# Ledger of designs, part 16: miniprotein binders against Pyridoxal reductase, chloroplastic (PLR1)

Target 1, 350 residues: Pyridoxal reductase, chloroplastic (PLR1), of Arabidopsis thaliana (Mouse-ear cress) (q56y42)
Amino acid sequence: CSNNTSNITTFKPLKLPLFWPWQKVKMGPLSVSPMGFGTWAWGNQLLWGYQTSMDDQLQQAFELALENGINLFDTADSYGTGRLNGQSERLLGKFIKESQGLKGKQNEVVVATKFAAYPWRLTSGQFVNACRASLDRLQIDQLGIGQLHWSTASYAPLQELVLWDGLVQMYEKGLVRAVGVSNYGPQQLVKIHDYLKTRGVPLCSAQVQFSLLSMGKEQLEIKSICDELGIRLISYSPLGLGMLTGKYSSSKLPTGPRSLLFRQILPGLEPLLLALSEIAKKRGKTMPQVAINWCICKGTVPIPGIKSVRHVEDNLGALGWKLTNDEQLQLEYAAKESPKSMIQNIFQTR
Key: E = the ipSAE of ESMFold2; O = the ipSAE of OpenDDE; V2 = 0.75 times the mean of E and O plus 0.25 times the DockQ between their complexes.

## First folded at step 10 (miniprotein)

Design e1 (from h3b with E15R E70M; at its last look DockQ between E and O 0.84; V2 from the best seeds 0.75)
Fold by OpenDDE base, look of step 10:
Structure e1 (fold): chain B 350 residues (1-350), chain A 93 residues (1-93)
Amino acid sequence: as target 1 above (350 residues)
Amino acid sequence: MKIRVEIRVESDDPRVLRYIALLIKWLVEEISKKYGVKVEVEIEERDGELRIRVEIEGDNPEALEKALEMLLFRIMYLALELGAEVEIRIERE
């Protein structure tokens, strides 16, 4: 009597992906996830309480994002406070290098960095050297997107032309796959697009403050221009520095400088926060997920900041579904009824 | 009605501090024009620190609060974008 011990192969339940494979979004020559991640918190001591002991946690957050098909990471050469200047790019470069073993069939990581328009960057060559310094910190040979971080048109218009020529030279030298801008208003966005076009350089992205708190006439005009010109709008601060998260109220303010700003703005956001909460509850989603999903539904690529695995998990829940047109209109109506809106960045041009 | 704002900015690059000082001077002029408020600004640079006092004066309380919101928001983003540390205090008179 031969005892055939049937090996019961315990099928480990395939953890279904948190969301179905999302269609990649075109950004010039690049194919990016419909959401990216911003790295403003990486090296920011005061506002984010960054410490080098958090680097392992940031790495885990990066890897989780990558494993879930996020391939767009936004940074800047100015990110990192004090002695940690450039820390965001250094960390991103480290994490990309160490994650190479995780790069199975995963899409190439698109690094989008922003070069500060510092007053001492007076020549196109100095601005190209800023790109090289970013490549060195990132430990990569080519950037996905080289971005001008802000315009100098309001106070140094002659410098701006030099910086635009610097973007042309970065592209011609192959240091960047694509060129983008940040904090450009409607008029200045058209001017740089035309300047780059005459030189055979496609403007692929415009990064502006775009959220339920920042959806005014100017943002809608920028979006319209982007759609007409084939420019992808990147939405920074999709959560309004955390105001759209539902974590804060007039009785529960954040710590530090944000407390003052939130005390001024939060009382006027009750209609918007209520609408976000109601839709979130109805969808079985979080308020951040709804706010990020709205940015995606508007045809932008949101870049929420990441600080932990938990923030990545929450933000990933914004994918694999869409708000209905009625839900979008309800949020937009509630945002218009809210007497307080997000103020534009100091660098935002007309 | 008067609002006094005290701002402390820290950076390890004195060039960044000088640039922030220039941008703040420009910012207060823009606030004054936009909201019809009187704005006075004093700026002191010391070792790795910029101390800024802003006084906002006007007869319309709503214009004063909007001016304050614009000041606070733009300073906070300025510090973020330039990798500087910022502390802010507000007094109302």
Scores: ipSAE 0.669, ipTM 0.881, lowest interface PAE 0.9, mean pLDDT 90
Fold by ESMFold2, look of step 10:
Structure e1 (fold): chain B 350 residues (1-350), chain A 93 residues (1-93)
Amino acid sequence: as target 1 above (350 residues)
Amino acid sequence: MKIRVEIRVESDDPRVLRYIALLIKWLVEEISKKYGVKVEVEIEERDGELRIRVEIEGDNPEALEKALEMLLFRIMYLALELGAEVEIRIERE
């Protein structure tokens, strides 16, 4: 740099906008959009209200996400309730296959799916077969990321070693470009990283509940380990199952089982919800956009769920800008001053 | 002081229902240990359905509410992760 500028001893460089969809981030050997989308709601009838009559809108939502540079979609072999078992993967596969924008380019979408650690998955071959079944439902030849959905270390540590070998075999057989884990705590995350590294298998991601409602000591420790080891943290439930949207109050609860959680938690969130609202107003953004942007500012890739074109439109507004450090600290302080937060998934280990 | 929770879980796969039943038994023991509350659970499995009655009892109201929060949240994520339908009803005494 030249320090010989007239009348100014320093010139602060212009900071470029961050988090544009075309500014892909590294996830192991993969390049992904700074936000992805989760397909939890696709095939979930009672919690998320899925009906097959929604499939056309879901397809339109998928196309809009693609058109705006989103390339990461997260699903699981367990998504879909009742006779809709596996429906989330089937819908995603259908939308990829039918997409005119992807014609001849279907491999540019990074599909991340998860394989449940069911007690009847007791051999590495059975776990590999779960991956093959997912590929069949998705109608694709290779996943971007194959993820072990949760650890069995706390009650079946020998099963977990078998499932880890299954991940290695999925990679060696070319079924996945990389592997990941979900619901892994700090200790187990280090162990699987070492296991996969010695076998030359890329552990690209760790997916956990991470948000302004889920940033306690253990979640921050997971984030720190991810940063140190070069693992990308994927944030699930970045909106706290909808608690951070500003749509709900004590007199306006969601339908179904979420209403019980909202009654217990939402009244204790006033400091955080006010800080979100204040920053959203100041920035000309929505509260969801601020909450998702915060996750991205932390160096995570959030995967908010989608049910509609409007959800994709709103969530895309989380991109193309960055919260200031002061705004991030204001949100974090307000979250800590709020007497309630999310409780971790039953499957998250130490 | 008692909190009663009625939970109905539905799945087409009876292996998933049996796994959920085991996880719920583990969960209620964890809640009892963590919050120092008495937790009783009754589970009936019928083809396609679990009917679960949980009773949480203790003298500390704050511990009872924390136990309920952990139960509700973990049942919700359990159902989501395993693709099971869930309905929950709560009665406080």
Scores: ipSAE 0.781, ipTM 0.911, lowest interface PAE 1.0, mean pLDDT 89
ESMFold2 (binder alone), look of step 10: mean pLDDT 83; pTM 0.789

Design e2 (from h3b with E15R L27M E70M L80I; at its last look DockQ between E and O 0.88; V2 from the best seeds 0.79)
Fold by OpenDDE base, look of step 10:
Structure e2 (fold): chain B 350 residues (1-350), chain A 93 residues (1-93)
Amino acid sequence: as target 1 above (350 residues)
Amino acid sequence: MKIRVEIRVESDDPRVLRYIALLIKWMVEEISKKYGVKVEVEIEERDGELRIRVEIEGDNPEALEKALEMLLFRIMYLAIELGAEVEIRIERE
């Protein structure tokens, strides 16, 4: 009597991907995830309490994002405070290098960095050298997107032309696959687009503050211009620095400088926060997921900040579904009824 | 009615501090024009620190609070975008 021990192969349940299927978004020559991640918290000591002991946690958060098909990571050469200047790019470069073993059939990581328009960057060559310094910190040969971080048009218009020529030279030298801008208003966005177009350089992205807190006439006009010109709008601060998360109230403020700002703005956001909470509850989603999903539904690529695996998991839940048109209108109505809105960045042009 | 804002900015690059000082001066002029408030600014640079005192004065309480919100918001983003540390205190008179 031969005892055939049937090997019960325990099928580990295939964890279904959190979102199926990924529609990649075109951004010039690049194909990116419908959401990216911002890394401005990496090396920010005061606002985020960054410490080097958090680097392993940030790596795990990056890897989880990558494993889930996120391939757009936004950074800047100015990110990192004090002695940690450039830390965001250094960490991103480290994590990309160490994750190469995880790059199975995964899409190429698109690094989108932003070059600061510092007053001492007076020549196109100096601005190209800023791009090279970012490549060195990132430990890569080519950037996905080289971005001008802000315009100098309001105070140094002659410098701005030099910086635009610097973007042309970065592209012509193959240091960047695509060119983008940040904090450009409608009028200045058209001017740089036309300047780059006459030189055979496509403007692929415009990064602006865009959220349920920042959806005014100017943001809608920028979006319209982007759609007409084939520019992809990247929405930074999709969560309004955390105001749209539901984690904070008048009785529960964040620590540090944000406490003052949140004390001023949160009382005027009650209609919007209520609408976010109601829709989130109805959808079995979190308020951050709803707020990020709204940015995607508006045809932007949101870049929420990541600090932990938990933030990545929560933000990933914004994908694989869409708000209805009625839910979008309900949120937009509640945002208009809210007497408080996000103020534009100091660098935001007209 | 008067609002006093004390801002401390830290950076390891004195060029960044000088740039922030320039941007703050420009910012307060824009706030004054936008909200019809009087804005005075004092800036002192010491050893990798910028101390800024802003005084916002006006007869309309709503305009003063909107001016304050704009100031706070722009300073916060300025600090993020330039990699500077910021402390802020507010007094109302």
Scores: ipSAE 0.724, ipTM 0.899, lowest interface PAE 0.8, mean pLDDT 91
Fold by ESMFold2, look of step 10:
Structure e2 (fold): chain B 350 residues (1-350), chain A 93 residues (1-93)
Amino acid sequence: as target 1 above (350 residues)
Amino acid sequence: MKIRVEIRVESDDPRVLRYIALLIKWMVEEISKKYGVKVEVEIEERDGELRIRVEIEGDNPEALEKALEMLLFRIMYLAIELGAEVEIRIERE
């Protein structure tokens, strides 16, 4: 009878949904959800409208992400303006500590932070101290990923070598499980990879502006190098600072400083925005979900921002499905046909 | 033809403000070379604030608008990456 078979623990493999958050992807020695969340809005008053009265909603948004299998959260020691300097890290640390769902499981969360390459960080010891300050703000003993926030190669190449040694020391002292870089172009990415490999330090990630608005030859070259070297590309600004949401037009702009940028760029995005809208309607998805799904289809881990419970609910809908190859090519063609795109961060090197 | 851009940047660390001032000077030289436009920059530092006035001048309207686009993108990301408050105002002539 079938009861005798139940004494055997053999199970048929189950097919899981595509880009399912509990089915993690590799990032060096780490396992992360196929999408993470960025916290750059936490403490940014003029660009993102942060007020401390929002903290309870941000905490609820954080818990919703956790409940849906997200384990990657990206922050930086420079996030937070004025008196809110370091506020992003402080909030993330608070939410991790207060989470009842994480009790006894805090190590399942991969905290990625970034250490600014400030010109007054002149010794590897000073760079290690920046990491210790981040750990203190976060109230945790170890980071998942410690990232050099940008390269100094273009103006202070000797400083860069010191910062690279600082990353090695962070790893050797057990302060980070792995290291990463942000805003590294193709040439500098190969150089730091070789440097860290010789020293046995895992370079797990390269974080750059990557989206349907930021996929030019240099960004594609970075992606190709990441694939060859086993480095995971983390996509920041996957929605183009909100330009890919479909919420705005030349006659309906966001409030604050982004309005200037949107007024300048958004009219030149019509072919891409139409393609996004058409695919979103066909698939029963939103335009943000399509744009984020595209980043995942390219083998990157996008980190859209957290500002509200509703935004996290929508972004989670980017998971569990996959654009067809035809849909990906249609979006890429529409992006190239659009006369406007994003310009790279000042800090991205060659 | 001229575009005037006024930028205000706030930070409570004067070292961050001085670093931002250097980055903006580097940025405008790169813009000037890339688009073939003349760029004049005036930077004033007050307690906790930079006030930056940029004048972009040239004969080609498309080059002026491309220069403005690069300036806007790079200031926005600079503010994000360095945790600085920014206000930007634009006047076209």
Scores: ipSAE 0.787, ipTM 0.912, lowest interface PAE 1.0, mean pLDDT 89
ESMFold2 (binder alone), look of step 10: mean pLDDT 81; pTM 0.757

Design e3 (from h3b with E15R L27M E70M L78I L80I; at its last look DockQ between E and O 0.87; V2 from the best seeds 0.79)
Fold by OpenDDE base, look of step 10:
Structure e3 (fold): chain B 350 residues (1-350), chain A 93 residues (1-93)
Amino acid sequence: as target 1 above (350 residues)
Amino acid sequence: MKIRVEIRVESDDPRVLRYIALLIKWMVEEISKKYGVKVEVEIEERDGELRIRVEIEGDNPEALEKALEMLLFRIMYIAIELGAEVEIRIERE
């Protein structure tokens, strides 16, 4: 009597992906995730209490994002406070290098960095050297997107032309796959687009503050220009520095300088926060997920900041579904009824 | 009615501090024009620190609070985008 021990192969339940394969978004020559991640918190001591002991947690957050098909990571050469200047790019470069073993069939990581328009960057060559310094910190040969971080048009218009020529030279030298801008208003966005176009350099992205707190006439005009010119709008601060998260109230303020700003603005956001909460509850989603999903529904690529695995998991829940047109209109109405809105960045041009 | 704002900015690059001082001066002029408020600014640079005193004066309480919101918001973005440390205190008179 031969005892056939049937090996019961315990099928580990295939963890269904948190969301179905989402369509990649075109950004010039690049194909990116419909959401990216911002890394401005990496090396920021003031607002985030960054410590080097958090690097392992940031790596896990990056890897989780990558495993879930996120391939757009936004940074800047100015990110990192004090002695940690450039830390965001250094960490991103480290994590990309160490994650190469995780790069199975995964899409290439698109690094989008921003070069500060510092007053001492007076030549196109100095601005190209800023791009090289970013490549060195990132430990990569080519950037996905090289971005001008802000315009100098309001105070140094001659410098701005030099910086634009610097973007042309970065592209011609193959240091960047694509060129973008940040904090450009409608008029200045058209000017740089035309300047780059005459030189055979496509403007692929415009990064502006765009959220339910920042959807005024100017943002809608920028979006319209982007759609007409084939520019992809990247929305930074999609959560309004955390105001749209539902974590804070008049009785529960954040720590540090944000407490003052939130004390001023949060009382005037009650209609918007209520609408976000109601839609979130109805959808079985979080308020951040709804706020990020709205940015995607508006045809932008949001870049929420990441600090932990939990933030990545929450933000990933914004994908694989869409708000209805009625839900979008309800949120936009509630945002208009709210007497407070986000102020434009000081660097935002007309 | 008067609002006094004391701002401390820290950076390891004195060039960044000088740039922030220029941005603050420009920002104060824009706030004054936009909200019709009087704005005075004093800036002192010391060893890796800027001390900034801003005084906002006007007869309309709503205009003063909007001016304050704009000031606070722009300072926060300056700090984020330039990698500077900031402390802020507000007094109302």
Scores: ipSAE 0.754, ipTM 0.907, lowest interface PAE 0.8, mean pLDDT 91
Fold by ESMFold2, look of step 10:
Structure e3 (fold): chain B 350 residues (1-350), chain A 93 residues (1-93)
Amino acid sequence: as target 1 above (350 residues)
Amino acid sequence: MKIRVEIRVESDDPRVLRYIALLIKWMVEEISKKYGVKVEVEIEERDGELRIRVEIEGDNPEALEKALEMLLFRIMYIAIELGAEVEIRIERE
């Protein structure tokens, strides 16, 4: 459109930021795309239908994300089931190494991984060794972000202090460029921030379930703490395990164990799903694109999953535009009117 | 009113299976207290597999359905976070 000085007709200017992929956001010492991608489906057969025959499509989906300016990819040392243990990290490392778009620039991808707080990880050295094992599976020398996958405060508080020291050592040894946490509630988030600050280690990110289905008082408190302390909130399950896609109904359920959950929850989401549909139609967008854009509008970095080229194509459409404040309030009101929502991850603490 | 849930969990690491069993026992006690329902759990372990039977019983249908919802969400995230294969079967009476 024309600027204010060249016309006799006034046009409403574009709102900034518009969440273009090249408009990176700060995450500690890192600059990341305003949306990343999660790899939790890579190696999960029954829940997500993973088969190794899909690896070429996953690689194409990864390349599509890169070509469109996405540089944040989230994985974990626990991703992959049975004989596929560690498969998510191995695939991500393979795709980074083989990428034509990254030739000579592999270090521009921000790899975020998570180290499981298994009960048998009882020394900081064991936790550092978990990080070294992740680097080996990924075939890289340094992570962008090393994350403690969950807190042990509710059942093993002494173990947690050991794991926090492990994060400090990973940072001091140069194994990670930044440190983060996942599934930390408001109280534990402040505590680890203070602990790390005293030891000269900035907490760059906190990853929690955050979406139009998971924005209750506790999640909003975590978001507020992140904003106050300069921690970037990473939103996982931004589409509520697929419930916000508009793809499913009582007569069209996903395959596998999610079908049981969807049967319980989807009927109670009508106000929210209608609001998503209305805004999607008005904006010429899809319901996933609206739901992901909402997460970005809240100042979080959502990490929807990579399952196919089609899913990445759709999710990329969440970028380059912004919900108005009124549209955001409409969605939030509709979510509050909905009698159902996501229940919080068992691993999230107080 | 009763809801029976059968859960099968597979993992190659027996330590992960034992950890999942502990998480499920802890979760079931939390659900029972939160919703005021009677919950019984039986866990059988074989090499590479857990079979878990959960029976939820109570007089309030809404409380039973909320308890089932919490169970299903918790199991999904256990499977995601610990890299476990899960199968779930529900029988309502």
Scores: ipSAE 0.768, ipTM 0.905, lowest interface PAE 1.0, mean pLDDT 88
ESMFold2 (binder alone), look of step 10: mean pLDDT 82; pTM 0.768

Design e4 (from h3b with E15R E70M L78M L80I E85D; at its last look DockQ between E and O 0.83; V2 from the best seeds 0.75)
Fold by ESMFold2, look of step 10:
Structure e4 (fold): chain B 350 residues (1-350), chain A 93 residues (1-93)
Amino acid sequence: as target 1 above (350 residues)
Amino acid sequence: MKIRVEIRVESDDPRVLRYIALLIKWLVEEISKKYGVKVEVEIEERDGELRIRVEIEGDNPEALEKALEMLLFRIMYMAIELGADVEIRIERE
């Protein structure tokens, strides 16, 4: 038999469609689609090739995601290079405001943004003001999730306590519906969870690099802590900056700075890329769809980037089906047999 | 054996450039400790950019390649997270 699904191919008495985008998953007090979209390419000129001429296509991609049940969009106050500083948030806010499909429903979109732990953010009031600045760029009254972008514990532990108090104040002032963290390792994740719990503030999410290229012992420990404490893990870079797409080889590298990473890493990924290709062919899917589906199978919410209408169409194909346990193990074994993997973000702590 | 890496970082915020400079100095020290390689760094700041020269030297080719990989990954994520444009050039000896 086959496990083919559409928007409505199964009846509720037996089973709902697997990873159905309109059947939301819990993220603290929030309900989100089982996949979200990241906006880190919006305004990034050299690494991602952003140009303002792309804005109409990005808006169409945003609308397509909404029409297909996606309600989680992740951004950050630091996204955008040069004169485009903050551009990611401005574009997301524009698209939400201009969406006819969201008229009277803007609060159904869960906007997740992140506040950079810059050295000049030294008071909880400054951190709250960063949240207010994000709300202004987004042109919305309340965030779904306000996230501390990274920990300062390794070099400025007193600053970190101030930033944690800032998250509490954002929640108490009604600026965010919940709080989250990004790039927190296992030890710091437990510490902030305990801090927020005693203050009645919901820590709804922990966002880390999690993928078939980033599933080592530490990342699995973070996931285990999230499962135990009721924190949803958000997977960033689910496609390894594009290395898992199958579009590139040693003779066909991406343009720009990623070419250097791909030249170093991609040759060492052959076992994983072959396993991805084999499963994709067998399932009638693409390699990105298989890699994203794997993240969802692990109980995470992946946030692949929005780059074009075509990319959103492809990524939506990761929904509505599920890898078998044997296919998941095959991919994980192939990843472990591959001599290369992603290296963790400089900001990830213990 | 030596690997030379030239990194150019652009940002409109000079505080971001200075923060990146500090992070890179920390990063090269951690790479040196982790892989047992000699790492030297020279950083020049101009309006709107940093020019960074990193030299990685050691006798173990595998340690040099791992050190380079760590440098590349962490520079790229740093640039993404801080909203900075980055260009990188590599020369092997």
Scores: ipSAE 0.829, ipTM 0.929, lowest interface PAE 0.8, mean pLDDT 90
Fold by OpenDDE base, look of step 10:
Structure e4 (fold): chain B 350 residues (1-350), chain A 93 residues (1-93)
Amino acid sequence: as target 1 above (350 residues)
Amino acid sequence: MKIRVEIRVESDDPRVLRYIALLIKWLVEEISKKYGVKVEVEIEERDGELRIRVEIEGDNPEALEKALEMLLFRIMYMAIELGADVEIRIERE
């Protein structure tokens, strides 16, 4: 009697990806995840307490984002403080290169960097050279999106035209697949769109401060112009530097310069924070997930900052569901009732 | 009523520090006009460091606090976007 020991192969249940299927968003010629990640914290020493000992944790966070289908990563050539200038691009380039060995159907990583409008970038050639320097730090041959980081229209309008011609030259040289802008107001956004259009260069993205803290008349006008012109709005600071997370209160402030800002603004955000908490509880979600999901529901691509695996996991929870129209209106009403709103960036134009 | 703000900005590029000094001068003028407050600014550049003292004065407490919020917010984002480190202290008189 031969005892056939049937090897019961315990099929480990394939953990269905928590966020499958996610709908990709068109951004010019590119197809991106409905959420990206911002890397401005990478190399920021004082505001974020960046240390090189965190690089392994940042890599794990990046890899987890890729494994969950995130393919849009926003950076800038100015990110990284002091001796760590350009560190965000260096780290992103390292992590992309090291992740190529990950056997998954990894979506093509779309790098969206921003070139600073520094006063010493006086020629289109110097601005194209800034793009080349970003490619070198990223260790890639072509960017997904080359962005003008801010306009100089308010103080150096002649420089701005040179920078716009620099974007044209980057595109014509194939250094970037698409071009975008950041911190452009409604009027200046139309001007650059028209300038680029006459040169056969499509403006693919506009990156502005857009959140439940930053949804004023100007943001709605920018969104309307973006929709009319086929420009994708990228929402930076979707969590209001952490104010919309529910982690902070008047009795529990962040460390550093943010403590002062949060002490001023948080007392005036009580209606909004309550509405976020109530909806989060009702949906079995976190307050950050609700705040990010609202940005997606508004037809923007939010780019929350990542610092850890836990932040990636929390932010990924904003995907695979939508707020109802009533929940969106409730949040927007509570945001309007809040006497404090987030101030616009110093570089934001009209 | 008076609010004094002391700001320390650090950067390894002196060109960035000079650019920040210009932006701060412009920012305080915009704050003064927007909120109807008096704003005085002193800027000292040293090796890798910019020290900025801002004094905001006015009779309306709400206007002073809004002016302070605008100052703090725009400085913080300016430091992020330019890759500079920033420390801020506030005193109220």
Scores: ipSAE 0.790, ipTM 0.920, lowest interface PAE 0.7, mean pLDDT 91
ESMFold2 (binder alone), look of step 10: mean pLDDT 83; pTM 0.785
ESMFold2, look of step 11: ipSAE 0.825; ipTM 0.927
ESMFold2 (binder alone), look of step 11: mean pLDDT 82; pTM 0.784
OpenDDE base, look of step 11: ipSAE 0.612; ipTM 0.859

